# VHH binders against Profilin-1 (pfn-1), part 105

Target 1, 132 residues: Profilin-1 (pfn-1), of Caenorhabditis elegans (q9xw16)
Amino acid sequence: MSGWNAYIDTMTAAAPSIKRCAIVGAADGSVWARTEADNVFKASEEELKTFVALFNDVTQVPAKGADIEGVHYVVPRTEESLIFGKKENTGFFAVKTKSAVLIAVYEGPNEVAAQVRKAVESMQTYLNNAGY
Below, E stands for the ipSAE of ESMFold2; O stands for the ipSAE of OpenDDE; V2 stands for 0.75 times the mean of E and O plus 0.25 times the DockQ between their complexes.

## First folded at step 21 (VHH)

Design vk9 (from vj2 with S33T; framework vhh_4orz_3; at its last read DockQ between E and O 0.95; V2 from the best seeds 0.90)
Fold by ESMFold2, fold request of step 22:
Structure vk9 (fold): chain B 132 residues (1-132), chain A 122 residues (1-122)
Amino acid sequence: as target 1 above (132 residues)
Amino acid sequence: EVQLVESGGGLVQAGGSLRLFCAASGFTFSDYTMAWLRQAPGKRREWVAMISYAGDYDYADSVKDRFTISRDNAKNTVSLQMNSLKPEDTAIYFCAAFDSFDSGDTYDYDYWGQGTQVTVSS
């Protein structure tokens, strides 16, 4: 679990607009790693279990939205392994690997969103290639 | 030609109500997530409400419980019912459209209306 923190650091460094992020188990939402200290990712175990289940059918997510850290996000777009959510000047990208879900919560104008997506997708590809 | 045309703005006393409408044409409205944003004088444009193409919605905290967003895919319209208006709600209100099925790597609104002025007097 301690080795997973390096992946958190890689994502936040690649997209400075990421304020909090986590790597959680795709089956149960268990936290493998997350931002800590001044930027603690504060989603509950129950919330994360519900969140990762959204990937069972991403086409249903825009109708119900997604909750992270007690915040409701409208989900205007999904792809096979990706969920994008918006709330005011914040948003999230979440991507699924074979065994994990990567979650990045960002803040900033819409122009930063592509950078955030690239950061999480790069990690998604890396973990998938590594068997995760 | 793509158009988003806002209407329903005006002058209203504090505590009053207005209903804004956004009429859309020139694109497949049911594929778009719609939003209302506003810009007060000297302020940044801010997100007010959003409704996904599939019907989920949310509001900025400052307007929650006072504003209601809705869409009518048969009429290609989005509306914003604004109740219990306050002077700080004074702004130009913009309708914006987000292509929910665009496979591109863009995450900004594709279309904007010209805006409608809402002025709330004390």
Scores: ipSAE 0.850, ipTM 0.925, lowest interface PAE 0.6, mean pLDDT 93
Fold by OpenDDE, last read:
Structure vk9 (fold): chain B 132 residues (1-132), chain A 122 residues (1-122)
Amino acid sequence: as target 1 above (132 residues)
Amino acid sequence: EVQLVESGGGLVQAGGSLRLFCAASGFTFSDYTMAWLRQAPGKRREWVAMISYAGDYDYADSVKDRFTISRDNAKNTVSLQMNSLKPEDTAIYFCAAFDSFDSGDTYDYDYWGQGTQVTVSS
């Protein structure tokens, strides 16, 4: 297992509501690691290229939403390096590091969202400190 | 005082239409993402539609192509046009407001209406 795959396991262990997640290159959306087996993260690299470009101006994302794995999400909230999407009983958090974007798709009531955010932001901090 | 007041509910036959309205007051409406949710008897509350503070919107798969959500920031209103109604659409419909600029760590709705009853007969 690569180091990046270990980071996927760390995030999913920290927040059981995460169903699928991925670590991708911030510049081009290339997949560095993703959930596999029973919970495959299925976004194409072409879609991810479009997604990571949203971080060029996160303030504009709520006007157009975000697409992940062919699913459209309304984006109720953004921060400087964070995008939050919502659809039915699912949602996602995406955070940007120096060189990567972490994406976590979760399922559950709104109460689980905080734990998901904490998981991806913890990884964000770790990777930033490591220079990634 | 914060208020969300739903209106437009009622009894309608299957295949009919209703238009729900939600009038907001007491907060900066333009800073909030608005949603419609519904709760049928004996069932959990479910997400129906959402429109961001910036105008993007989406629907639950069960109502897509039948319902239309819209908002008017000048009038502090959000509406839900409901066409081709089905008996399974019977529920109390709630409008809810999500603070899109909250600095906190909560991701739930901040304000709720009291709900309006929608009944679709066979």
Scores: ipSAE 0.925, ipTM 0.959, lowest interface PAE 0.4, mean pLDDT 96
ESMFold2, look of step 21: ipSAE 0.848; ipTM 0.925
ESMFold2 (binder alone), look of step 21: mean pLDDT 81; pTM 0.815
OpenDDE, look of step 21: ipSAE 0.900; ipTM 0.944
ESMFold2, fold request of step 22: ipSAE 0.845, 0.849; ipTM 0.923, 0.924
ESMFold2 (binder alone), fold request of step 22: mean pLDDT 81, 81, 81; pTM 0.814, 0.812, 0.811
OpenDDE, fold request of step 22: ipSAE 0.923, 0.921, 0.921; ipTM 0.958, 0.957, 0.956
ESMFold2, last read: ipSAE 0.843, 0.838, 0.843; ipTM 0.923, 0.922, 0.922
ESMFold2 (binder alone), last read: mean pLDDT 80, 81, 81; pTM 0.809, 0.810, 0.816
OpenDDE, last read: ipSAE 0.924, 0.896; ipTM 0.959, 0.940

Design wk14 (from wj8 with M110Y; framework vhh_6fv0_2; at its last read DockQ between E and O 0.93; V2 from the best seeds 0.88)
Fold by OpenDDE, last read:
Formats: structure tokens, C-alpha cells, sequence
Structure wk14 (fold): chain B 132 residues (1-132), chain A 123 residues (1-123)
């Protein structure tokens, strides 16, 4: 288990309504760690490359949405280092750190979504402070 | 206003069992992931367990895996923590919350908690 796998374990424990999540390279979308076993994060390398590139200009993302694991999400709005999407009772939060993108796919009501966002943003802050 | 009330703590011998309860009110309990957190004397807050809003997904601190079981009854607005094979190092004030930041070790303003229930493990 790589050091990044430990962060995946912590992320899922921090917000148990996360269904799948991954830590990928911000530059190329390479997978550093992801949920496995019964909840494998299934985004392809090509998809992740495209996804992380969205952070180059987040202002354009709401107009076209975002795709994760072959699922298209509506993106109501974005922030400089945050992209989030919704589809029915599911959604995702993606945050960019200095060198990585954290992606968490969740299922649940808005209250749960808020908890997931807090977990992802907390990890973002932690990694940024650590230099990643 | 959010209210959480923990109960079920007490004094037990090593190897004993306790069942903690957390009664929730003032918010839609069934739509929140819930957390158990503990604080031992002269130690910081420590994450113990989390459970998804439906109860279908659970996570545990490594040191309590196989001994503790988190569950919930959304119809009763109640969170539970079954603690078996208790050890002296499990002694702490136990809190339930609708948020806990595992990375910072804090509840924050969002993470309402109760007064806690005391668990003591001694021979």
C-alpha cells in the first residue's frame, strides 16, 4: 500500500457516503490512489486527463459539465480550485491541490453532500500545507 | 437547534461490554452521516467510527475494528455504538456528532456534539 492509499482510506472514513474516490496527478491525471475492492473508482486515464485539464479554466466548466466514470454531471458553478457536479441523488466534489486533484463521488441528499465537501476540502488544505 | 445526547457509558472491567446511544433532535437525523469521537484524559480528540446516513457503510479506527460496531435507527433518531472486549485504552469521554474533521481533529462549528458519556475500563 502506497502512502496515498492511506489518504484514500482516511477520505472514505471522513465521509462514509463517498461511494468512490481517487487522488490523481494534477498535471496528467495519472492515478496515485483510488478506492478498490467493492467500490473501484473506474475513470479511465483518458477521462482523468481530460478532467484535470478542466482546472486550467474552470469558468468554462458549467457550460459543458464534467464526466467522471462515464457519467455526465451538471456543474452549477465552479471555484478556482473546486469543481462539483450533480446528477439526481449523486454528485462529485473535485478539489485541486498544488500537485494533485482529489475526486470524491457520493450518493445522498444535500446534507450529506455538504459533509462530503467538508471532508474533501479539509484534505485539500492538509495536503497543500504538506506541500502536495 | 441541534441536540445530541449520549448515554450508556459506565464502569466496566477489561473484556467487558457497553452499548452507547446517541439521541438526536433539532435536525433531520436520517439525512446525515454520523460520527463517534472520544477523548481520553490528557489526550486530544480521537476519531472512533463513522456511519453513512442509511447505515449501509461503516468505518472504524484500526484499534477498535472487530470490537466496536456502529449502527443507527433512523426511525428513532438514534445512533449506537456497541463496544465489546473493552480495553483500558478505550476509557474516554465518548461523543456523537454530525461532523468531525479527521484531518484537523476537531468538530468545528458545523460539528455539533453532545455532552458526552464517560466510559471507564478498570479491573
Amino acid sequence: as target 1 above (132 residues)
Amino acid sequence: QVQLQESGGGLVQPGGSLRLSCAASGFTFSTYDMYWVRQAPEKGLEWVSTISYTGSNTYYKDSVKGRFTVSRDNAKNTLYLQMNSLKPEDAAQYYCAKWYDIFTGSFGEYGSRGQGTQVTVSS
Scores: ipSAE 0.923, ipTM 0.956, lowest interface PAE 0.5, mean pLDDT 95
Fold by ESMFold2, fold request of step 22:
Structure wk14 (fold): chain B 132 residues (1-132), chain A 123 residues (1-123)
Amino acid sequence: as target 1 above (132 residues)
Amino acid sequence: QVQLQESGGGLVQPGGSLRLSCAASGFTFSTYDMYWVRQAPEKGLEWVSTISYTGSNTYYKDSVKGRFTVSRDNAKNTLYLQMNSLKPEDAAQYYCAKWYDIFTGSFGEYGSRGQGTQVTVSS
């Protein structure tokens, strides 16, 4: 199996309240791997291209929120390489690496959100150290 | 103070079964995903299983799939690991944890895990 699919498997095992996730190219939003089957990550190419471009100036994202999988999220805050979106009891964390953007959509309370963030940031660090 | 207490380890023959328990206190157990991790002597930490805060999503290391079952009882603040068809390679100290970083192979912050319970598999 392709190496990127193994990272999807590891991410969902690392934070089991992640419902869907994907690894996409930072330059163009091309999908390198995603959750499939019963938990398909359902973002279009056009949506992903727009989404990854948010990292070109994350300071403007909180004012208008972010869309992924056709769902609009409030973005309470961003960091240079991290966007956190929230809607009701669901949310996402997206982080940018050298070559990719990791997107994890979760459901659960703030305690689970913190665990999801730690998992996504740990994978971000791992990929950056590996040159991705 | 976060407290996790593993129990149920022991000596079994190959092919035997054990059920591990982990009693949780000092935090709201039902709002955290939980982890089982093991460590054999002179080896690093090895992720075993993960369960979501509701119990609805479970994941297993490939070598234990079909033999181990993770579960939780949020009313009792208890995490479980049913281990069937035990093999010598399953012998280890087993920890339950509030967090485990699969990418770095570490527990992270203080108070994330219990003291562990020993599983020994021999004839």
Scores: ipSAE 0.821, ipTM 0.912, lowest interface PAE 0.7, mean pLDDT 92
ESMFold2, look of step 21: ipSAE 0.785; ipTM 0.896
ESMFold2 (binder alone), look of step 21: mean pLDDT 83; pTM 0.838
OpenDDE, look of step 21: ipSAE 0.914; ipTM 0.951
ESMFold2, fold request of step 22: ipSAE 0.802, 0.813; ipTM 0.903, 0.906
ESMFold2 (binder alone), fold request of step 22: mean pLDDT 83, 81, 83; pTM 0.841, 0.823, 0.836
OpenDDE, fold request of step 22: ipSAE 0.922, 0.921, 0.922; ipTM 0.956, 0.956, 0.956
ESMFold2, last read: ipSAE 0.797, 0.798, 0.786; ipTM 0.902, 0.900, 0.894
ESMFold2 (binder alone), last read: mean pLDDT 83, 83, 84; pTM 0.834, 0.835, 0.848
OpenDDE, last read: ipSAE 0.921, 0.923; ipTM 0.955, 0.956

Design wk3 (from wj8 with Y100F; framework vhh_6fv0_2; at its last fold request DockQ between E and O 0.95; V2 from the best seeds 0.88)
Fold by OpenDDE, fold request of step 22:
Structure wk3 (fold): chain B 132 residues (1-132), chain A 123 residues (1-123)
Amino acid sequence: as target 1 above (132 residues)
Amino acid sequence: QVQLQESGGGLVQPGGSLRLSCAASGFTFSTYDMYWVRQAPEKGLEWVSTISYTGSNTYYKDSVKGRFTVSRDNAKNTLYLQMNSLKPEDAAQYYCAKWFDIFTGSFGEMGSRGQGTQVTVSS
């Protein structure tokens, strides 16, 4: 198991309502690690490249929405290093670190979404402090 | 006000079993992922297990896999932890919470917890 796979395991354990998640390169969307087996993160390289580029100007994202794994999400708002979207009872949180983008797709109510956000942001802080 | 009350702890011999319960009130229990956390004497808080709000997904610390089982009854607003094949290193105060930061080892502002229940494992 790669070092980044361990972070995937930690993220899913930290927020068990995460269905799928990935750690990708912030520059090009290359996949460093992702959930696999029954919960394969299915975003293509082309899609991820487009997605991570959204962080270049997050102010435009609410007007466009965001696509992950072929699913279109409404993006209510963004922050400098945070993009999140919703679709029915599902959603995603994506945070940018110094060198990576962490993406977590979840299913559940707003209370669960808040837990997922905290997990992703906690990992963001941890990785930033570690220089990643 | 959010209230969590752990129970079911006690003294057991190595290899014994305990079933912990956590009674929740003051919030919509069924819409939260839940956590079990423990703290041994002179040690920091340690994540033990998490369960999704529906109970469909469960995760465990490596050292307890195959021995501990987390479950929940949303109709009863109760979280459970079945602990089998207990070891001396499992001795700790056990807490349930609606949040725990695995990275920082803390409950944070959102992490309401109870008073805990003591688990002692000794021959």
Scores: ipSAE 0.922, ipTM 0.956, lowest interface PAE 0.5, mean pLDDT 96
Fold by ESMFold2, fold request of step 22:
Structure wk3 (fold): chain B 132 residues (1-132), chain A 123 residues (1-123)
Amino acid sequence: as target 1 above (132 residues)
Amino acid sequence: QVQLQESGGGLVQPGGSLRLSCAASGFTFSTYDMYWVRQAPEKGLEWVSTISYTGSNTYYKDSVKGRFTVSRDNAKNTLYLQMNSLKPEDAAQYYCAKWFDIFTGSFGEMGSRGQGTQVTVSS
């Protein structure tokens, strides 16, 4: 059992406070895999196209914030391949690989946010090393 | 200083049960997701189970799903692993941890794990 859905399963197991997540194409935001059923990741194609384009210049993102799933997040921090968005007790981490953007939406305190970031960055490294 | 102390291991027959406990101190247990990890002789570290900081979300390695149950009592700063229908393949040193990297198979930079507790399954 391999495929992009297996990466979604692994990410949620690696950081169980992730509520929803997705793997999307870095060029166009097309959905390769996402959480489904009761935890459907529900961003539109247009929203995802806009979202992945934020990685074209992450330095502009803190001033604008970011929208995903119809929710606006403040973006207190970016790094070259990472965007962190926050709204109250929820947030997201998004990381860019060679071919994809990994998006994880979580709920929890800052300690949990740090664990979610570690999981997302570990998958980022894994995919980059695999050529994705 | 972060301290994790596992207990409850032992020798059981196939089909038996054990309940592992992990006593946590030196950090705010209720704000961290927690992990169970095991290591059999001459094998690498193997992820077993993960539980969210509230206890609401739990995940299991496929080979233990339906037999093992992870839980936590945040008022007692204690993590548990109930192991039922034990098989010889489950024999290992079991660790609780504040972090485990499923992708690299390591405890990472924090390295916050206990000494482990041994589970042996034989007739």
Scores: ipSAE 0.784, ipTM 0.894, lowest interface PAE 0.8, mean pLDDT 91
ESMFold2, look of step 21: ipSAE 0.745; ipTM 0.884
ESMFold2 (binder alone), look of step 21: mean pLDDT 85; pTM 0.863
OpenDDE, look of step 21: ipSAE 0.921; ipTM 0.956
ESMFold2, fold request of step 22: ipSAE 0.735, 0.756; ipTM 0.879, 0.887
ESMFold2 (binder alone), fold request of step 22: mean pLDDT 84, 84, 84; pTM 0.847, 0.856, 0.852
OpenDDE, fold request of step 22: ipSAE 0.921, 0.922; ipTM 0.956, 0.956

